Miniprotein binders against MMACHC-like protein (cblc-1). Designs and how they scored, part 34

Target 1, 261 residues: MMACHC-like protein (cblc-1), of Caenorhabditis elegans (q7z144)
Amino acid sequence: EMSHAESIKRVVDQKLSSHEGFESHMFKIGSYNEAVGESSPFALPYDDSTMALLILSTPDMFDVAFRKWVVQKTMDFGSFDEVCEMVSSPIQSFLEDRLEIMSEKLRKVEENFEILHDYSMTPQRRPKILMQTCGHVAGAAFYYQPCHFQEDGVTWPPAGRMGPNLKFIGLSLHPIYGGHFAFRSVLIFPNVKIPEFCEKEPRPILTASEDVRTALEKFNYNWKDSGFRDFGNPTRRYSTTQMEFFGRPVAERWEVLRPWV
Below, E stands for the ipSAE of ESMFold2; O stands for the ipSAE of OpenDDE; V2 stands for 0.75 times the mean of E and O plus 0.25 times the DockQ between their complexes.

## First folded at step 20 (miniprotein)

Design y12 (from v17 with L16A E74Q; at its last look DockQ between E and O 0.77; V2 from the best seeds 0.80)
Fold by ESMFold2, look of step 20:
Structure y12 (fold): chain B 261 residues (1-261), chain A 86 residues (1-86)
Amino acid sequence: as target 1 above (261 residues)
Amino acid sequence: SDEKVNRLAQRIEELAEKVYELMEKIAELGDPLLMLMIWRLMEAIEDLATLVHELSKNGLSPEAINQIETAFQQIEELLNELADMI
């Protein structure tokens, strides 16, 4: 089973390569279900030993793979302006194209799999899968949860925007990229069992509780300025172009990319 | 009163409809940060509905009304921050 699982991961890594800004991280569905709680509405209905692969993107996804895709689309459509008119959601369209290419190759090795995305929702419009939990149990990115950083006799977080109906949420930081990454998809393989697979522990980029609390405050109170991404002083970061693209309102995003063509 | 509770419930439903429209747009972007924040907002709306229900069991005191109005303000602020990106 481990040999088959490794063959599956190899195909995924070949089609969504680290050079092109992707990582895959193997985990067992049972590890995820234990973390969310087995009675949780977010628990997934698969055997505990079921293989899953978490897909995340790193800065090169935008700078290498997406850039190549934009150049190719410009050639296919005849002009950059035509691509802008016809493709309203460039990142999503790019990812869909890449996942289809990956899926075609993957079916030759294992035909039975499901893909869940960060945006996948139930009919009740709730997430089908909790990406931050997947990141932690797979050992990919440490999930800093506010409940683990309380201090006796200290009121935290400070009074502010957070109230009884707006939760102070946790933050995932990658050991290399800090907040300069994104969870994208989870592949689930119902016919592939990895009972002896042992996920690595996630390596925290922040270890001091004061640093974690400061990062969580920055994330919860000022997420729009992206400053939370730099906690831990990561050595690899989103490019200026990527920061500008995602920092602008959607209607303005395409124009950021014009220098590429 | 029951009329006051009904008006609050209507405001919550109208707020939820705005969030559903925004959610559909955000889901198409390939922007997981915005997706995480819209999930946070949907949870807040559900919590507000629960808050209104629980506080109404003993009548809507002035203190209960103030708490509910503060919750509306906080939810609307996050909604506006997300809407500005779309």
Scores: ipSAE 0.790, ipTM 0.916, lowest interface PAE 0.8, mean pLDDT 91
Fold by OpenDDE base, look of step 20:
Structure y12 (fold): chain B 261 residues (1-261), chain A 86 residues (1-86)
Amino acid sequence: as target 1 above (261 residues)
Amino acid sequence: SDEKVNRLAQRIEELAEKVYELMEKIAELGDPLLMLMIWRLMEAIEDLATLVHELSKNGLSPEAINQIETAFQQIEELLNELADMI
């Protein structure tokens, strides 16, 4: 069973390689369900030993893999302006293409799998899966939740620009990339059981409660400046081009890529 | 009191619909940060609905109304920030 799970992971890692800016992390559905609560609306309806793979993107996803994709599409369509007109969502289209190529190879090893995305919703308009919890459970990135960093007698988070009435959300930090990464998808394999598998523990990058609070405040109140990404002293970061791309309104993003081609 | 509660409930429903419409657009972008902020808004609206329900049990004092209106304003501010990105 473990040998089969490893073969699945190997196929995924070959098609979504680290050199192209992807990581995959294995976990059991039961470990996720325990973290969210078995009675939670976010609990997944699979056996506890069911294999899952979390897929995340690193900075190289944009600067290496996506760049190659944009250049190739520009050659295929004949001009950059034609690509801009035909492709409304370049990052999503790129990810769909990469996931399809991966899926075609994966189906040869294991036919029965589901793909969940961060945007996947239930009929009740709730997230189908909590990516930050998956990241924590899989040991990919430490998930800092506000509830774990409250102090007795201290009202935190403070009343600010996004006051106490706005949901104050947690932040995941990767041990290499800090906040310069993204959770993308979870692959679930209903027929693959890994009962003997033990997930890695997520590495806490921030150790001081004050640093964690500062990171969470910066994420919740100043998310748009992306300053939260630099917590944990990442060794690799999003390029200036990538930061500019995601920092612009959607209609202006293609122009950031024009120098590539 | 009941009329005020009903008006607040209606405003929450209208706000929820706007957030769902924006979510459909954001879901197509491949921008996880925007998606996280949309989920934050959805949870904030649920929290606001709970807040209105809890405060309404005690007869909606001027302070309670001010708290609710502040919450609305903050949600709308984040909604507008996201809408400006689309």
Scores: ipSAE 0.821, ipTM 0.913, lowest interface PAE 0.7, mean pLDDT 92
ESMFold2 (binder alone), look of step 20: mean pLDDT 84; pTM 0.794

Design y13 (from v17 with L16A L51K E74Q; at its last look DockQ between E and O 0.72; V2 from the best seeds 0.79)
Fold by OpenDDE base, look of step 20:
Structure y13 (fold): chain B 261 residues (1-261), chain A 86 residues (1-86)
Amino acid sequence: as target 1 above (261 residues)
Amino acid sequence: SDEKVNRLAQRIEELAEKVYELMEKIAELGDPLLMLMIWRLMEAIEDLATKVHELSKNGLSPEAINQIETAFQQIEELLNELADMI
C-alpha cells in the first residue's frame, strides 16, 4: 500500500516538480478530520487512512513555470495582445493546464481520485476543505491560529482598520518561503490507504508569541501590502514581477507580463 | 426592536449576496490571497448574523448595536477593497 502511495506521489512530483515551483505533501484524511473535528462541517467523508496529497506553489511557479507557459501561449496565438484577449484568467488557465497534464499521467497509476481546490465550495456555499489545516497536518507549513495566542487579561487582537469585529483569520508560514507560497489543491485517493504513514510535524518558524501576533496583525489588517509574507525570514521570495502582478487589479495584470515576450 | 432586528437581518442578506457574487469572480482568478479574504468575509457575515439573532433574544443594547454597525462597516470596507481588485 505504501509502495503504491509512493508511486502516486512520484508521478505527481514529476509533473508538478520542485524545479517548476510545486511541492506535494502526503497526509491521511483522518489526521485532517481530527484537526477540524469529526463533527465539523469541514470533515471529509473518507476513511481515516485514506491518502491525500496537498499541492502548494512556490515562487518558481510564477517566475519559471508560468513564465514558460505565457511565452508558449504567445507563440501559439501569434501575439501577446491576442493572448491577453483570449485568456481572461492567466494563472487559473495555467494551473488547469498543469493539473490536466498531471491528471492524465496519474490516471495511469490510480484512476480513482478527486481534486479539491481552495475555491471549492459545498452546495451550502462553505469551503469543501480548509487548506491551511491541510498544510499544518501534512507538515508543509505551520498554521498560526489566533486562538492559540490569546493571553488572559489582554485584549487581542487590537482594534485596527480591519478591527476585531471582522473575522480574524490564521496565517500559514512555510519553513523556506515564509508567506511567499500558496496552497493550491488537494488530491484525495479513496482507494489508497496509508495507515502506517506518519505525517511530519510542521516546523514553527516564529517562536515568540509577540512575533506571531505581529504577523497575524499584518496579515489581517494589511494583507494588501503583502508584508506578512516576510515573516519567518524566507530564503526565497516572490519576485518583484510576481509581487506587482498580484498587487494590481485583475485588468492590469497582463501588462506586468508584457516584458516576458 | 423587532423592526430594527428585521432591518439588520435584511442588510445581512443583501451583503451576503454581494459577497457571493464577488466570490464567483474571485474563484476564477487563481489568487489564493483574494480567496482567503472572501472566505474571511463569509465567516464574518455568518458571525454577524449570529450576533443579530442574539440581539433578538437578549434585547437591543446601544453597545451591541454599535458593535454590529462597526462590523457592517468593516465587512463593507473589505468587500470594497476586494471589489476594486476585479
Scores: ipSAE 0.826, ipTM 0.918, lowest interface PAE 0.6, mean pLDDT 93
Fold by ESMFold2, look of step 20:
Structure y13 (fold): chain B 261 residues (1-261), chain A 86 residues (1-86)
Amino acid sequence: as target 1 above (261 residues)
Amino acid sequence: SDEKVNRLAQRIEELAEKVYELMEKIAELGDPLLMLMIWRLMEAIEDLATKVHELSKNGLSPEAINQIETAFQQIEELLNELADMI
C-alpha cells in the first residue's frame, strides 16, 4: 500500500504545504514504539507497519500563512479589535481552521485516521505521543538526549547550575531551521500499512559533543530567551515578530500583530 | 513522622492541581515550547512524590528534608515562570 501512502502524503502536503511553513515526514508506528520501548506507557496501540505522518511548522507558518489568516479575520469581523475580542487563542484557532480544511480533503482519499498533537494528553495527564521521538525516528530533526553526551571525567551539567529547570531534557534541532520550528501533530492511519518503508536517518546539525552540551545548557537554563534556536547557524529563522509574539505574556500577544493590518 | 509525610503529600497534591490548571490553558495556545515545559514540570512533581515516599521509609532526616525542599523550590520556580507568561 505504498502508493496509497504516497497519495495520502500528497494530499496533506497540498493543504499543509512547505510554501506555507509546514513539513510532513512519514514514519512507521513500529519505529516509534521501538524507540520509546514496547512496554512504555508512551507506546501506541497500532501494528508496527502502521503509517504515520509527522507535521511540523517552519518560520513561514507564522510569517506567511498565519499572517494571511489574521488579515482575513480582520476583514471578516470588520476590525482588528473585534478579532481580538472574539478569538482568544489566535495560533490555535488558525491551526484548527487549517487542519479542518486538510481533513475534509484527506477523508476523500482515506476516511480512517487519527490526529494527535503536542498537547494531546491521556486521562492521567501524560502526553499521548512524544514529539521529539517522532521527529528523530521520522528523520525530520535530530533529538539530542543528555544521556548520550556524558563524558568520563567531565562534570556535566556543571554543579550548582540547575535553576528552575528541575529535569535536564533533550533538544530537537532541524537540519535547516535549527530550533526555529515546532512539532505540531501526528496523523495516524490504522488501515494503511507501509512495511517496506525505511525512514531516513536524521541529519545532525551539531556533531561535536561540546557543541551539543552547550546547546542543551542554553535550552535548559535559558529557554525563555530563545537563544537555543540559533545553534547550528540555521539558514532560516523566526522573524522578529514571531519571536516577540511568543516572548510576551499571552494577554499581550494580539497587540504584536496590529501592524499587520 | 507520618504527620510530616502527610503534609508533604498534601503540598505535592496542591502543586499538581496548580499545574493541571496551567496545562489546560497552555494546551490552547499553540505554543509547543510552553507545552514541553509544562510536561517537564509534571514529571518533576511525579518524581518528587516518589522521592518523598522513598526517603520517608528511613525517616525524614534533616538531609532528606533539605533534598525535598530543594526539589519543591525548583518546581515552584518553573511553575511561577510559566504562570507569569499565562
Scores: ipSAE 0.798, ipTM 0.914, lowest interface PAE 0.8, mean pLDDT 90
ESMFold2 (binder alone), look of step 20: mean pLDDT 83; pTM 0.786

Design y14 (from y11 with N58K; at its last look DockQ between E and O 0.82; V2 from the best seeds 0.81)
Fold by ESMFold2, look of step 20:
Structure y14 (fold): chain B 261 residues (1-261), chain A 86 residues (1-86)
Amino acid sequence: as target 1 above (261 residues)
Amino acid sequence: SDEKVNRLAQRIEELAEKVYELMEKIAELGDPLLMLMIWRLFEAIEDLATLVHELSKKGLSPEAINQIETAFQQIEELLNELADMI
């Protein structure tokens, strides 16, 4: 029954809350498998009605939750320099700590679940799960695919440094945040079936085909400057601190955070 | 001769190992944008291996070699962009 699924989602949302920069979006594994193709190597081996929750982060994950975590770690270790020495991967360490807290509470409600991440890899060096597809089928973020934005008599994408071997890829934009968000994880509940659940339709922030094609070009050719994130003129964006942190080489990232302490 | 095909196959294997080493570093960062670009690279390497196989059936003409080298350049360009951020 849907009441169990709703209880699971409430636990997840309590520990990965919107105030702290997380969203969870429910979908059925069957909707995902239909979108990738039932015979696709990306199809997941669960019943069509199996419950899943897509977890994504919004700007407050960094500005609110991660900032609090850094301050607390500095207090726990005694100095910022000691945290830098002991914690090589601050974002991943923060996320793992938060997921463990969430998982502890979740096991009290539903013991059997699996977590797949954006970085989860098969032995064939493929992603275990396609996050952009999850975002679309769950109604969380519209997935703009190049094949849907062709124009009669126009060659697009334009000829350039891209060839058939470096594929022109699609872009997911959130209806509120544009590109200022990230897909993080999918929780899968093999023992929880939601056959009557209907996913909401994703709401596009861009509707004009020429705007979409411009955004896709920006994403594929200039992703490092992060300009693609601003398409649709989102009203909520990554802070300048977050943009600086992720825009720097890894070895320089900790120093961005020093003003926090 | 088939020696050129063998050299190309070895270059593809070396490129794949470089991408794998970079992937291991990126997976620990908590940066899904960079991880998406890693997935793009692995797909491109698979496509490059297919391209080399198909073109080698006709013999590796200078034109076929140019097409293959262009594909290598595209993959290496993205790989270097990612490596510069690590």
Scores: ipSAE 0.812, ipTM 0.916, lowest interface PAE 0.8, mean pLDDT 91
Fold by OpenDDE base, look of step 20:
Structure y14 (fold): chain B 261 residues (1-261), chain A 86 residues (1-86)
Amino acid sequence: as target 1 above (261 residues)
Amino acid sequence: SDEKVNRLAQRIEELAEKVYELMEKIAELGDPLLMLMIWRLFEAIEDLATLVHELSKKGLSPEAINQIETAFQQIEELLNELADMI
């Protein structure tokens, strides 16, 4: 069973390689369900030993793999302006292409799998899965939740622009990339059981409660400036081009890529 | 009191629909940060609904109304910030 799980992971890692800016992290559905609570609306209806793979993107997804994709599409369509006209969502289209290629290879090893995305929702308009929790459980990135950094007799977060009436959310930080990464998808394999598998522990990058609070405040109050991404002193970051791309309104994003062709 | 509560509930539903419409657009972008902020808005709306419910049991004082209106304003501000990105 573990050998089959490893073969699945190998196929995924071959098609979504680290060189192309992807990581996969294996975890058990039961470990996730324990973290969210078994009675939670986010609990997944699979056996506790069911294999799952979290897929995340690193800076190289944009600067290497996506760049190659944009160049190739520009050649295929004949001009950059034609690509801009025909492809409304370049990152999504790129990810769909990559997941399709991966899925075609994966189906040869294991036919029965489900793909959940960060945007996957239930009919009740709730997330189907909590990616930050998956990241923590799989040991991919430490998930700093506000509830774990409250002090008795101290009102935190402080009242402000996004005061206590606006949901204050947690932040995941990767041990290499800090906040310069993204959770993308989870693959679930209902027929693959890994009962003996033990997930790695997520490494806490921020150790001081004050640093964690500051990071969470930057994330919740100043998310647009992306300053929260630099917490934990990441060794690799999004390029200036990538930061500019995601920092612009959607209609202006293609123009950031024009220098690539 | 019941009429005020019903009006607030209607405003919450209208806000939820706007967030849902925005979410459908953001889901197509491949931008996880925007998606996280959309989920934050949904959770904030649920918290607002809970706040309205709890305050309504005690009576909608001027202070309670001010708390609710402040929460609306904060949610709408974030919603507008996301809308400006698409």
Scores: ipSAE 0.808, ipTM 0.909, lowest interface PAE 0.7, mean pLDDT 92
ESMFold2 (binder alone), look of step 20: mean pLDDT 85; pTM 0.803

Design y15 (from y11 with Q74R; at its last look DockQ between E and O 0.72; V2 from the best seeds 0.80)
Fold by ESMFold2, look of step 20:
Structure y15 (fold): chain B 261 residues (1-261), chain A 86 residues (1-86)
Amino acid sequence: as target 1 above (261 residues)
Amino acid sequence: SDEKVNRLAQRIEELAEKVYELMEKIAELGDPLLMLMIWRLFEAIEDLATLVHELSKNGLSPEAINQIETAFQRIEELLNELADMI
């Protein structure tokens, strides 16, 4: 029963390893559907006991796995400059290469699965899957939602500060990395049922309600400076190189990586 | 009038297309934080369409038009901010 699901997770973890900055977290589709609401447009059309794996990246994805990939591409193409010319989307190209390698090995164990990404979109221009909800349900990263941190007799968040039509949204923080992580993909296994599986509870890096409200305000009002990522004083963080890479316009990003080769 | 509502609906669709074009670029970057902000913009546009529909039921008063234009301006500001980071 559970042994097949565990074999699937082992294959995924071998190809998307923690050493190389990945984590996989198992959950049931039913737990996700309950969290979003069964009538929600975000509910997924699978049996409640259907196995899913949430894939997230940690700082070592960039610093270890992506770095090795860039070095190898430089060798394959002959020079760094040739890689820059041929590969316009380096992070996504790296992730696609890694997922294809994983998928080849995974098909030997379980032939039927689907991959949804944070960027997967419905025809109605909505996300196909809510990653923050997956993170919470799977026990991977606590999803701090404004509705759970209200105080009686106090208006919070302050009215009007977001401006019209823009909602004040929740924030997911990893128990080790704080905001220095990213949800990437969800693998769904329609033929694998795990009715007995109990997801672990997400461990909150922030426990005091005042700290949560401050983090949510930082995220909603000032997310561009990345300060929200440091809430909870995580000891493992994005490197200076990763912060610089994603902080620059696309045309300038490759140059950040030149010292790697 | 229906002509004003139709013009607003056209502007909403044009705005959604601009966000979609930016979304395609952001999806290729492998940056889920920016993708989350794109989803936030699409939701804001959907809410703007709802706002226009609801306010049009009673005729578009000067205050209703001002509320709608302020929402347009906010969404365009955020779209431009995201575009400048790409």
Scores: ipSAE 0.811, ipTM 0.916, lowest interface PAE 0.8, mean pLDDT 92
Fold by OpenDDE base, look of step 20:
Structure y15 (fold): chain B 261 residues (1-261), chain A 86 residues (1-86)
Amino acid sequence: as target 1 above (261 residues)
Amino acid sequence: SDEKVNRLAQRIEELAEKVYELMEKIAELGDPLLMLMIWRLFEAIEDLATLVHELSKNGLSPEAINQIETAFQRIEELLNELADMI
């Protein structure tokens, strides 16, 4: 069973390689369900030993793999302006292409799998899965939740413009990339059981409660400036081009890529 | 009191629909940060609905109304920030 799980992971890692800016992290559905609560609306209806793979993107997804994709599409369509007209969502289209190629290879090893995304919704308009929790459970990135950094007798987060009447959310930080990464998808394999598998522990990058609070405040109050990404002193970061791309309104994003072609 | 509560509930539903429409657009972008923020916004609306329910149990005082309106304003500010990105 573990050998089959490893073969699945190998296929995924071959098609979504680290060199192309992807990581896969294996975990058990039961570990996730325990973290969210077995009776929670986010619990997944699979056996506790069911294999799952979390897929995340690193800076190289954009600067290497996506760049190659944009150049190739520009050649295929004949001009950059034609690509801009025909492809409304370049990152999504790129990811769909990559996941399709991966899926075609994966089906040869294991036919029965489900793909959940960060944008996957239930009919009740709830997230199908909590990616930050998956990241923590799989040991991919430490998930700093506000509820774990409360101090007795201290009201935190403080009252203010983005204060207690607006949901204050947690932040995941990767041990290498800090906040310069993204959770993308989870693959679930209903027929693959890994009962003996033990997930790695997520490494806490921020150790001081004050630093965690500062990071969470920066994330919740100033998410647009992306300063939250630099917490934990990441050794690798999004390029200036990538930061500019995601910092612009959607309609202006293609123009950031024009210098690539 | 019931009329005020019903009006607030209607405003929450209208806001929820706007957030849902924006969420559908954001889901197509491959931008996880925007997706996190739109989920945050959706949860904030649910929290607001709960707040309205709890405060309405004893009648809506002027202070309770001010708290609710402040929450609406904060949610609308984030909604506008996300809408400006689309």
Scores: ipSAE 0.837, ipTM 0.922, lowest interface PAE 0.6, mean pLDDT 93
ESMFold2 (binder alone), look of step 20: mean pLDDT 83; pTM 0.773

Design y16 (from y11 with Y20W; at its last look DockQ between E and O 0.74; V2 from the best seeds 0.80)
Fold by ESMFold2, look of step 20:
Structure y16 (fold): chain B 261 residues (1-261), chain A 86 residues (1-86)
Amino acid sequence: as target 1 above (261 residues)
Amino acid sequence: SDEKVNRLAQRIEELAEKVWELMEKIAELGDPLLMLMIWRLFEAIEDLATLVHELSKNGLSPEAINQIETAFQQIEELLNELADMI
């Protein structure tokens, strides 16, 4: 029943709210399986009508929610240096804390759910779930795939099968944030069926093929400088602090946050 | 020769082990961009295994070896770029 599905989404949105830099997007597992191919190793073993929620983060996840978490941890441990020593993976620790709070409340409404993450892996060393495909089928972010932007008589991407460095991968762009967002998790509810649910079409922030090819090249060749995130001239962007934090080697990331405390 | 193909298969497995070790560090960072590059590397290693298999059907000529070594270099370059972030 759709009323149960909406109750689940309401709990998720209350605990992972837009004001704290999260979005949830409902989709059917069947829509995902159709997109990857029913015989694909990436197809998920659930009924087509099975409810799923895609969780993504926006700039406020870092600037608002994570910042508050760092400040609170500093007070709890007594100093910033103590937090740095005790918490090696601050973003992951923050997200796990938030996910547990959300999961505790969610179990009161629906006990049977599973969580897949962007890092969830099969025994064959493949992702358990293709986040960019989820983003597209849920209507959250348009997924630009290199194969859809090839032109006859033009060699693109250059350098054949392996590409210029490696095989080209696709890019997802959010209609508001461009590349200033991240896919985090998918909640799957095996006992909740939404056969009547129709996902929104994703709105492409880039429409001209030349612009898409330029964005894909920037993403595949220069992902470290984060320039790909600005394609489509998004109106909301990652802060300078977030850009610096994720742009540095992991061992240096904690020191970026010291001015917060 | 089967000896050269077996050596290339061993190098591919060693490369996959290096990517696995890096993945274990990256998977717990909360950094999906880095994780996406890990997925890209695993796929590229699988594609390299396919390339070795296809080129070995007619023997491993010097030209085939050069293609395979170029593919190794491209994968190792991204692996090193990613390792520098850790």
Scores: ipSAE 0.815, ipTM 0.915, lowest interface PAE 0.7, mean pLDDT 91
Fold by OpenDDE base, look of step 20:
Structure y16 (fold): chain B 261 residues (1-261), chain A 86 residues (1-86)
Amino acid sequence: as target 1 above (261 residues)
Amino acid sequence: SDEKVNRLAQRIEELAEKVWELMEKIAELGDPLLMLMIWRLFEAIEDLATLVHELSKNGLSPEAINQIETAFQQIEELLNELADMI
């Protein structure tokens, strides 16, 4: 069973390689369900030992793999302006292409799998899966939740703009990339059981409660400046081009990529 | 009191629909940060609905109304920030 799980992971890692800016992290559905609560609306209806793979992107997804994709599409369509007209969502289209290629290879090893995305929704307008929790459970990135950094007799977060009347959300930080990464998808394999598998523990990058609170405040109050991404002293970061791309309104994003072609 | 509560509930539903429409657009972008922030808005709206329900049990005092209106303003501010990105 573990050998089959490893073969699945190998296929995924071959098609979504680290060199192309992807990581896969294995976990058990039961570990996730325990973290969200077995009776929660986010609990997944699979056996506790069911294999899952979390897919995340690193800075190289944009600067290496996506760049190659944009150049190739520009050649295929004949001009950059034609690509801009025909492809409304370049990052999504790129990811769909990569996941399709991966899926075609994966089906040869294991036919029965489901793909959940960060944007996957239930009919009740709930997320199908909590990616930050998956990241923590799989040991991919430490998930700093506000509830774990409360101090007795201290009101935190403070009242003000986006204060207690607006949901204050947690932040995941990767041990290498800090906040310069993204959770993308989870693959679930209903027929693959890994009962003996033990997930790695997520490494806490921020150790001081004050640093965690500061990071969470930056994330919740100043998310647009992306300053939250630099917490934990990441050794690898999004390029200036990537930061500019995601910092612009959607309609202006293609123009950031024009110098690539 | 019931009329005020009903008006607030209607405003929450209208806001939820705006957030849903924006979420459908954001879901197509492959931008996880925007996706996190739109989910934050959904959770904030649910928290606001709960707040309105709880405060309404004891009657909507001027202080309770101010708290609710402050929450609306904060949600609408983030909604506008996300809408400006689309």
Scores: ipSAE 0.826, ipTM 0.915, lowest interface PAE 0.7, mean pLDDT 92
ESMFold2 (binder alone), look of step 20: mean pLDDT 84; pTM 0.786

